VH-VL binders against q0atu2. Designs and how they scored, part 4

Target 1, 119 residues: q0atu2
Amino acid sequence: MLDKKARIRTSREYRNVFEKGKRLSGRFLIIYYVENALDNNRFGFITNKKIGMAVIRNRIKRQLRAIVREYQGQVKNKHDIVLVARAGIGKSSFEGMEKDYIAIMKKAGLFARNANKID

## First folded at step 7 (VH-VL)

Design ga2
Fold by OpenDDE, fold request of step 13:
Structure ga2 (fold): chain C 119 residues (1-119), chain A 123 residues (1-123), chain B 108 residues (1-108)
Amino acid sequence: as target 1 above (119 residues)
Amino acid sequence: QVQLVQSGAEVKKPGASVKVSCKASGYTFTEYWMHWAKQAPGQGLEWIGEINPDSGDTNYAQKFQGRVTMTRDTSISTAYMELSRLRSDDTAVYYCARDTGSLFYPTGHFDYWGQGTLVTVSS
Amino acid sequence: QIVLTQSPGTLSLSPGERATLSCRASQSVSYSYLHWYQQKPGQAPRLWIYDASSRATGIPDRFSGSGSGTDFTLTISRLEPEDFATYYCQQYESDPYTFGQGTKLEIK
């Protein structure tokens, strides 16, 4: 599990990202991202009813958290980033999710220039 | 008050296309999924698809894939459904309907409906 | 896709009587994803019961919804003249959204 300090936790924090942030869509994910005034990144995850049953939503959330943890050291600091799972993600593989995450984060320019896990 | 107002009745020939509009008012257009449903004369309701008015993302029923295109114009809070290669069995009343839940937490039921648009396909 | 089968197709009753409408799903549907609509001729459908048992705004308490799994029921305790219409159940347990074929409640 991501450290509490690295997580978007409150409705207010989510609203701030949605209202002030930029949006990019991938195949399986939509990301909203905005700079924060902190020294660390915070991540939020949205897996709503459109993803499927609760068991599926929870699985997807775990997988997305795992992906975020894997690449967190390669992401530019001082960002709030919300990952919104798209409807098709429930049928995707972990590798597919990971690939989509990397692609969309690259497109957003959120990876550090010297990142070594972005191939 | 929330209101969905659809465009007027259409008469088309087979092979043609029709584009129905649904203008939303009384709420923030981009914060709710918009759905479309078909009802043939004397028949039940059939789900066509949905659109995220904010992102433009769409999901269509398999039956309509390849022939339906849902779009939106956020500047005028209007959703559009275009159906191409029309055939006689496309004759129906088409409804737009708003998901009751918010964009990121849709409920999966529809609380507000347009008045419907009759599309008649005849040679 | 999840197929919803409503029964009976037509229900003929008189005002004051009790009406029981059934909606059966081809697979299990969570109660939060089963809903009912009322439709009268020439009008758009109207949300009637949501989450299997919650009445939409303005819906009289003579209407009730119940059920779980694959079997759901809409009950009208005492029919009023304005209750005669077609009722549809609808699910979103999984894509695609689907409706039942409807039960027409007509006056005897």
Scores: ipSAE 0.027, ipTM 0.695, lowest interface PAE 5.4, mean pLDDT 92
Fold by OpenDDE, look of step 10:
Structure ga2 (fold): chain C 119 residues (1-119), chain A 123 residues (1-123), chain B 108 residues (1-108)
Amino acid sequence: as target 1 above (119 residues)
Amino acid sequence: QVQLVQSGAEVKKPGASVKVSCKASGYTFTEYWMHWAKQAPGQGLEWIGEINPDSGDTNYAQKFQGRVTMTRDTSISTAYMELSRLRSDDTAVYYCARDTGSLFYPTGHFDYWGQGTLVTVSS
Amino acid sequence: QIVLTQSPGTLSLSPGERATLSCRASQSVSYSYLHWYQQKPGQAPRLWIYDASSRATGIPDRFSGSGSGTDFTLTISRLEPEDFATYYCQQYESDPYTFGQGTKLEIK
């Protein structure tokens, strides 16, 4: 699990992202992102029943957290980023999710210029 | 229809703990923030904290930090608020309340409320 | 924290009269973060006005909300017997969530 410091944890923080942030849609993920006033990035995750049963949703959340952790050091600082899982993600592989994440984050320009693991 | 049903009244001694439950129905429990509020007898409303039923993440008012614990059981769509080290000024009706907006857009106002749970703390 | 001060504390009026309830914030609150609730004795609060001026579902049009910045108002154009209750304003501009102390609208 992501450290508390790296997580969006309050409804106000989430609303801020949705209200002021930019939205990009991938195949399996939708991201909302906005600059924050911190020195670190914070991530939020949203799943709903359209994805599947609780077991599936929990699996997806674990996988998304793993992906976020893997690339955390390559993401530009000072951003709040919410990942919304799309309905089709339940049938995706981990690699598929990872690929989608990378693609969306690249499109958003959220990876640092010196990022080397995403190419 | 959306309903929040809370557990019954509690009588506790100072220093004890109380755990109030709030069972949700009529909507997807994990898709809305759940809040808790305190109302002392004859007094106004006081926000205690919130919980994200999906992630379990919580945010408490500073006044209650260290004494309040909010949890949830998604299998039965039930939220819990536990208050420890009770004192006389904890005597109040406690409400659970749902954020009007889903996790996709929390609104910060509460459209559905539980019926309230009276907690009496007396020696 | 943002302190909401409601006035008057008690408002005594008769059915048919106009009621004006004030909610003043210690700092500026966006309209989308200012809300009103009605509460009757022995009952849970009920959402009444949201986003400063939007009526919740089932709320009669005799109720209206207005205001911006630090000053917000709930107005009842013509009081009905069922309108006598306590009204609370609430903000979500910043942590923590806070409520006003309430205005009790009682029958004269």
Scores: ipSAE 0.876, ipTM 0.945, lowest interface PAE 0.6, mean pLDDT 95
Fold by ESMFold2, look of step 10:
Structure ga2 (fold): chain C 119 residues (1-119), chain A 123 residues (1-123), chain B 108 residues (1-108)
Amino acid sequence: as target 1 above (119 residues)
Amino acid sequence: QVQLVQSGAEVKKPGASVKVSCKASGYTFTEYWMHWAKQAPGQGLEWIGEINPDSGDTNYAQKFQGRVTMTRDTSISTAYMELSRLRSDDTAVYYCARDTGSLFYPTGHFDYWGQGTLVTVSS
Amino acid sequence: QIVLTQSPGTLSLSPGERATLSCRASQSVSYSYLHWYQQKPGQAPRLWIYDASSRATGIPDRFSGSGSGTDFTLTISRLEPEDFATYYCQQYESDPYTFGQGTKLEIK
């Protein structure tokens, strides 16, 4: 569960990320990210009907939230970040999504220098 | 065909609460932001707030913060706006309206509106 | 918040005349965040002009929007009987996403 402060919550905030954010594509995800004027990060999650039925889309969002929560302490602050699920993500494993997220976030330079999974 | 159908008119006493419904059809309910607006008799439009029907996240105008609650039930494609501790200046028509754009790229303008719900607050 | 002030409050004209409706913002609004609606009595508002100057689907060429910064205008080149209504501007620059108080266009 992401705290209220760690979520992108308004339509205008989502639009700002789309318009002004940098974009990076991975195998299952696209991220958009932009600096914000806060002390913290905020995350948003976008799925669409091309991915599958509502149950599938909700499962994907829950899994992505869990992945983001796991690594959020290692993300450089002051960013608004939107994760967009690509059409094929419904066939992916949790581990596949996680690997994709880590790779994209490293490529974006958004992880602190020690951004490795614990355990 | 896109439609937003709101619940019927209500008469309430000061101090009560009202819950207005807005049932969406003809599109994927969870893919568009939903907004609510107030129009007092003979007056203009006032934005109350918005809800992301997918996540349930809400954002309210400060004037209504603490008195308004927006919710939705995605299983029946219905948005709700509840206003508590009603007072005489809450007498108005309340509208739901859909953003033209997607959740990620909202446009901030509204292409479909509900028919409006008259709420009358009287002693 | 950004206050939108529309003028005049009421505009009384006859069919065939030109109408000019003003919307002034208390601070700068990007053209992509300024929109107009038409509303007739007993009806919900209808999207009319978006992004300051783009006509919504089915809106005739006699309607044009213009402006930038703090000053925006809706112009109707030759009024038709169906054009008599109230017009609202709306901003999406920042929340709360405010509307102007409206200009009522009445038949003289």
Scores: ipSAE 0.808, ipTM 0.915, lowest interface PAE 0.6, mean pLDDT 91
Fold by ESMFold2, fold request of step 13:
Structure ga2 (fold): chain C 119 residues (1-119), chain A 123 residues (1-123), chain B 108 residues (1-108)
Amino acid sequence: as target 1 above (119 residues)
Amino acid sequence: QVQLVQSGAEVKKPGASVKVSCKASGYTFTEYWMHWAKQAPGQGLEWIGEINPDSGDTNYAQKFQGRVTMTRDTSISTAYMELSRLRSDDTAVYYCARDTGSLFYPTGHFDYWGQGTLVTVSS
Amino acid sequence: QIVLTQSPGTLSLSPGERATLSCRASQSVSYSYLHWYQQKPGQAPRLWIYDASSRATGIPDRFSGSGSGTDFTLTISRLEPEDFATYYCQQYESDPYTFGQGTKLEIK
């Protein structure tokens, strides 16, 4: 779903976001983000066994990747962003996750000016 | 208890390929990075690469780029390393090793190692 | 890539002696990204020291790690027979996550 260059791909890159990133919590998600030295954004996704069985975790990952891909053109460039699924996300709807993502990305100031119309 | 159990020794001719497996148990396979290292007879350790078992994303040392492929099968908690176009200097023990931290907070040190797989490349 | 150079290549000592093993990095390595392993013949490596100075579980206090920047040291205050092995340093500062070539600590 996401292009290879738009993914966080190495263990050291994930660690850098954890160590240096700013953290914001929403209802279903936590976002960690930090500026990178690239001309593009990179996204990472973290789910763990606590949110449910493998079928549930795989559904959540697919839905989060779809949400990120839908809005990636509206995200300010040069950021590494990791989405961490919170406990309880397994009971959320796609729309609930989408609204949570939009809200937390707006709060972080990560949407570009031309994205001000996102609800 | 974390365990990494590797496939058995292999004997190959130059130009062939080999695929080494590493079966994980005692933890959630998709929540920790997996690494591979090479040790030629009487020589030191050499890092080959890493795989995120959840996403399948890989990162290889430049020396192995183009000849190594790391994959995994999450249904059986098994990582694989395939090395192609084998040369005599690929004769080595190959280890899998797990980062002791999580996907998001890897520690960079490997407390859990497989027993090693000897690959012999001889003409 | 960061090259780790260990010195000496081979260290021949007797039980009861003090051993000093050096690891020099070609670039600065943060304290949290320098680790040491012990390996005996026919065995997988074992994590020995992590984060430059922290002993892994079950490692005796005669082992100590120190150093910063480009220079790191593993010290064994009084050698026991079981300490004769090869020791590797490893860095996680940047990929590829390289190992040193090893110091073989042998009984003489």
Scores: ipSAE 0.824, ipTM 0.920, lowest interface PAE 0.6, mean pLDDT 92
Fold by OpenDDE, fold request of step 13:
Structure ga2 (fold): chain C 119 residues (1-119), chain A 123 residues (1-123), chain B 108 residues (1-108)
Amino acid sequence: as target 1 above (119 residues)
Amino acid sequence: QVQLVQSGAEVKKPGASVKVSCKASGYTFTEYWMHWAKQAPGQGLEWIGEINPDSGDTNYAQKFQGRVTMTRDTSISTAYMELSRLRSDDTAVYYCARDTGSLFYPTGHFDYWGQGTLVTVSS
Amino acid sequence: QIVLTQSPGTLSLSPGERATLSCRASQSVSYSYLHWYQQKPGQAPRLWIYDASSRATGIPDRFSGSGSGTDFTLTISRLEPEDFATYYCQQYESDPYTFGQGTKLEIK
């Protein structure tokens, strides 16, 4: 699991990202992202009941956390990033989710210039 | 104040399509899920589906899948429900309704409703 | 899908009497996902009770909701003339959203 320091945890923090951040939509994910005043990135995950049963939501959240952990070292620092799962994500493979994450993060310009896992 | 204003009554023939509109005002349209419900004459309420006005994502009840299409125009804060291949049992009042909770924290209950749109399907 | 069965279908009572409306679910529903609506003829439904026991804004305290698991109840302690309407329960425990068939509360 992501370090506590690397997670968006409060409703206020989520609201700040939604209100002040930029939005980009991928195939399976929507990301909201905004610069923060910290020296680290924070990630949030939204997997509501519209995605599917609780078991499915938990699985997806676990998978998204794994993807974020894998690439977090290549993300530009000082950002709050919220990942919102789209309805179709429940039918996606892990690889499909990962591909979509990489694509949308690249489009957002959130990867560092020297990132080595996104090509 | 929050208001949902729907389009007027429709009369259609079997096999035709109908598109009902729901114009939202008094709140940020893209921040709440919009739902649609059906109520046949003298009958109860039936959930049709929902749309995320921000992303355009939709979820439909299985009964209506393949015949219903929900869309939105964010520029005018309007949601649309189109029902195709109409049949007599589609005769009903159709309601749009807003989820009480925000887009990312839906509550699952509906606090504001449109006035309803009567759709009559008859040969 | 979760089927909500309301009983009775019609309840005939007089003003001042106590009304008890039942909503039974085909499977367990969390209290946060069981809600009630009131509807009068020619009008849209109106949110009445949410989260099984919380009254919506402007709802008199003679209305109360209770229950858990598969059995939920809407109670009106002393009926007023304006309370005669159809009441629907609704769940969001799982997709699809579903409503009960309604209980019509009519004046005797």
Scores: ipSAE 0.030, ipTM 0.708, lowest interface PAE 4.4, mean pLDDT 92

Design ga2
Fold by ESMFold2, fold request of step 13:
Structure ga2 (fold): chain C 119 residues (1-119), chain A 123 residues (1-123), chain B 108 residues (1-108)
Amino acid sequence: as target 1 above (119 residues)
Amino acid sequence: QVQLVQSGAEVKKPGASVKVSCKASGYTFTEYWMHWAKQAPGQGLEWIGEINPDSGDTNYAQKFQGRVTMTRDTSISTAYMELSRLRSDDTAVYYCARDTGSLFYPTGHFDYWGQGTLVTVSS
Amino acid sequence: QIVLTQSPGTLSLSPGERATLSCRASQSVSYSYLHWYQQKPGQAPRLWIYDASSRATGIPDRFSGSGSGTDFTLTISRLEPEDFATYYCQQYESDPYTFGQGTKLEIK
């Protein structure tokens, strides 16, 4: 689970990312991201009922949090980042979601220079 | 169609706790932020805090920090607000209210409100 | 936090008159973060005006909202009997998402 400091936790914070963030789409994920005024990153996660039943949505969120936690040390600081699950994500494996995340984060330029084994 | 139904009135002694429920129907409970507000007798509205019903993340007004706990049970589409160490100025009607926007694009205005729960704190 | 100060506290008018309700913020509030509610005794608040000037569904044309920065108004061009209530402004610029103390619009 991501630390409290590394989560987007308020409605106003989510709205700020939606309004001012850049948007990039992958196969299973869409990310929105914007610079923040902090010394760290914050992550948010959005799923809806169209992805599947509650047990499926909960599994997807846990897997996405695990992926974000695995790579968070490689992400450039000072960003608020929201991951939006696309409707087809329920058919993806953990590894498929992981590869999609890496690809989209690299395309966004959000991984630090000299990061190991990114895309 | 959309409804927020709150638990009934409560009478409590100073120092006790109260837990108010807010059952949602007619919409997908986990896709909208839920807010709680206080209205003391003859007074205006005061925002207490918000909860993301999907993640369980909460955000409280500083005045209530340390005394309020907001939770939810997604299996029965119900939000809860618990206020501890009650004192006489906690006597009020407490409302739940739904944000009109989505979790990712909340609007900050509330289109559906519960009917209110009167909490009376008296010796 | 942002304090919203409404004036007057009580506004006594007759049906047919024009009402002007003011909401002043302690800090600048973007127009999309200033909202108004109507509340009658024994009832929950009802969303009335959002984004400073947009009427909620079913709200009559006689209600209009305006303003920017720190000064916002709610205007009722010609009062009807059902318009006598308390009106609250609310901001969403930053948490805590505060309400004004209310203006009670009562029949003279």
Scores: ipSAE 0.838, ipTM 0.923, lowest interface PAE 0.6, mean pLDDT 92
Fold by OpenDDE, look of step 7:
Structure ga2 (fold): chain C 119 residues (1-119), chain A 123 residues (1-123), chain B 108 residues (1-108)
Amino acid sequence: as target 1 above (119 residues)
Amino acid sequence: QVQLVQSGAEVKKPGASVKVSCKASGYTFTEYWMHWAKQAPGQGLEWIGEINPDSGDTNYAQKFQGRVTMTRDTSISTAYMELSRLRSDDTAVYYCARDTGSLFYPTGHFDYWGQGTLVTVSS
Amino acid sequence: QIVLTQSPGTLSLSPGERATLSCRASQSVSYSYLHWYQQKPGQAPRLWIYDASSRATGIPDRFSGSGSGTDFTLTISRLEPEDFATYYCQQYESDPYTFGQGTKLEIK
């Protein structure tokens, strides 16, 4: 699991991202992102019943957290980012999910200029 | 159709702990923030905290930090609030309440409430 | 925290009269984050007005909410017997969630 400081944990924090943030849609993910006043990034995750059964949702959450952790050091600081899983993600491979994440984050311009694990 | 059903009244001694349950039905439990509120006899409402049923993340009012623990069991769509080191001023009716908005857009107001659980703390 | 102060503490009126309940915030509150609840003895609170001026489902049109900034008002144009209850305002402009102390609307 992500460090406590790296997580969006309150309804108000989530609300702020949705109200003030930008939205980008990928194949499997929707990303909401907004600048924060902190020195670090915070991530939030949202899954719903449309994704599938609880076992599937739990798997997807684990996979998304793994992806976020993998690329965390390459994301521009001072952002709150919420990942919303789309319905089709339950049938996607981990690699497909990762590719979608990278693509949408690139489109958002959230990766650092010297990021080396992104292509 | 949406219902929040809480556990029955509790009588506890000072220093003890109490765990109140809130079983949700009629909607997807994990898709709405769950809140808890306190109402002492003849007094107003006081917000205790919130829990994200999907992630388990919690946020408590400072007044209750260190003594309150909110948890959930998604398999039975049930939220729990445990209050420890009970004292006489903890005597109150405790409510669970659902945020009107889903996790996608929490609204900050509560559309469905449990029936309340009376907790009496007396020596 | 944002403190919500309601006035009056008790309001005694008769059916058919107009009721005006005030909720004052210690800091500015966006209308989207100011709400009202009704509670009757022995019952859980019930959402009544949300977003300062929107009536919850099933709420009669004799109820109206208004206000902005630090001053909000709940108005009942013509009181019905079932309207006598305690009303609470609530905000979540900032942590933590807070409620007003309530206004008890009782029958004269």
Scores: ipSAE 0.879, ipTM 0.946, lowest interface PAE 0.6, mean pLDDT 95
Fold by ESMFold2, look of step 7:
Order: sequence, then C-alpha cells, then structure tokens
Structure ga2 (fold): chain C 119 residues (1-119), chain A 123 residues (1-123), chain B 108 residues (1-108)
Amino acid sequence: as target 1 above (119 residues)
Amino acid sequence: QVQLVQSGAEVKKPGASVKVSCKASGYTFTEYWMHWAKQAPGQGLEWIGEINPDSGDTNYAQKFQGRVTMTRDTSISTAYMELSRLRSDDTAVYYCARDTGSLFYPTGHFDYWGQGTLVTVSS
Amino acid sequence: QIVLTQSPGTLSLSPGERATLSCRASQSVSYSYLHWYQQKPGQAPRLWIYDASSRATGIPDRFSGSGSGTDFTLTISRLEPEDFATYYCQQYESDPYTFGQGTKLEIK
C-alpha cells in the first residue's frame, strides 16, 4: 500500500529507529518513532513467528498497512515510525487494531493539531 | 545448525543474466536480513545489497542498481540474486550472508555465509 | 560513501611475531559498526572481530581489535601458523556498506 518513499526499507533505517526512537505500547501494538531528515513519513512493520503462521502474520500486516494508510494524511511529517505487533494481536479485530493505533498515535503526539476528527 | 547452501557454479556469455540461489536452514529465515557480496578473482569483498526476507524490501549498492534484483521464496527459505546484462568483470564468486541481528535490530556483521557461487562470464 | 583503506596490503611475518593491521575510514565510524573478517583461499569469509574489539565465538584472545573514529587496528600478539590469511575490515555506519581491500598476512 505504501509506496517506496513511505516505507522504511533498509536495515540501517530500522536499526536507527530502534536505537534512537521513542517507544509507546498499546494493547496490540508497540510503536517506535523518531524524527527523520526528510519531508515525509516512513513506516515499518514488524511481526514475528510467535504471532502465528505466515497467513496470519500477512493478514495482520495487511490490516495494519490499511490502518496506517487511512490516517497517514493526519500524521505529522518527518517521522520514521515502526509498528511492532504484540503477542495476541492475531486474535484482535480490525476495529480493535484501529482503536489501538489511534490511541497510541494520539499519546505520541503524532497527529497534526487540526487533524480530522479521530473517534 | 545454521546453514546457507548456494547453487552451483555457472558459465555465462556477455549480455546474459544469472540467478544465484541461497537456501537457508537451521533458523527462522524471515527474521534476519540477508546480504549478498561479490569477490572478483584475486580481489576483495564488495557489498551488493540486502533484502528483508519478510517484506521483500531490498536495498542495493548504487554500482549494481538497475542490474541486480534480489528476491526470496519464504515457503522454501531461499533467497535469490539475479544479475543482468553480464559483462566480463562480473566474473566473481558471489556470497550470501546472514546478519546476526533481528530485522528491527540488525548488527551489520555476518556470522554465516554461503559457500559461494562462481559465475564466469566468457565469450 | 565510506571508503576503508587497509594497510599494509601485504604483511610478511614469521610464526611467533606480533602482527598489526590497520583500517582507516574516510569518515568517522562508530565502534559498533566496524567489523573484521578472516578469509583463507577457497573459503567464505569468517566473522572475526565485531564492534571494533569484540571477538567472535571461538576466536582466540591473541586477537584484539581497537580504535575509534577513523582509525582501527587488528593486532595478533603471537602469530600461529593458522593465522596466515587475508583480513578485511567492514563498516555498517552507512550504506553502501563497504569492506576494506584486505591485508594479506603471509608467512615469511
């Protein structure tokens, strides 16, 4: 869903977010985020084998990408953001993940001041 | 135990393409970055690029951009490197190598290497 | 991109001697992004030293790495016959990730 410009694509980029980023946990997700030197945001997604089989992990990533795409216009620019799926996310609903994402992004202060109404 | 087993040596003509495989075993293939490197006869190592085996995202050294394609098949834990428009200075041993760290915390050093694949470009 | 220049290109020494191999970077490299490999003919490289000074698993303590910024050194305090090989430094500070051209340590 996200084009090359909006993705974290290199190993060094991921490591930078891990090392220098702030971490916030929600019910199903953890986000790590750090300001970048670009004019745009980049998103990365981490799931591991403990969440479930590949089909389940791919479904989770697809759903998370859809959520990120839905709200990306409301996210303050210049951030690298990695979404880490927590254990148990495979049992969540799309709505549950969406609410969790919104809550974490609000807590991080990553939505623009005059963003569209979010819940 | 961790192993990276590469496909066998190849002889190619200038202008052709080659696709080298690297089959991983003994670990979870999708949880470590995979790298590829070139070593021309009598020369040192040169990094070609990397692939995230989970997402399929790639990052190539500029020297190889436009000629290299890295892919993977997660169902058989295999990474691939394809090099197109071959020329004589592409004659080299090509290695796959695994990062020791996770996808989110890569270390940038490589603890396991494939045995190498000799590609000879000769007309 | 960061160029790593190793010196000397070839180092000819006898068993029992001390070897000093240099790796100089064109830009500063954090110690956690500077690594060393050993390679013997017909074999893949082997991780030897990582994070500038940490020995990989099974590497004997006669090998030590040191340095910071742009200057890094691999030292072998007392050469053994199996230590004669080519050694490469590698950086992970920025892509493209690069290797030095190697120092061949050969028996005199």
Scores: ipSAE 0.821, ipTM 0.919, lowest interface PAE 0.6, mean pLDDT 92

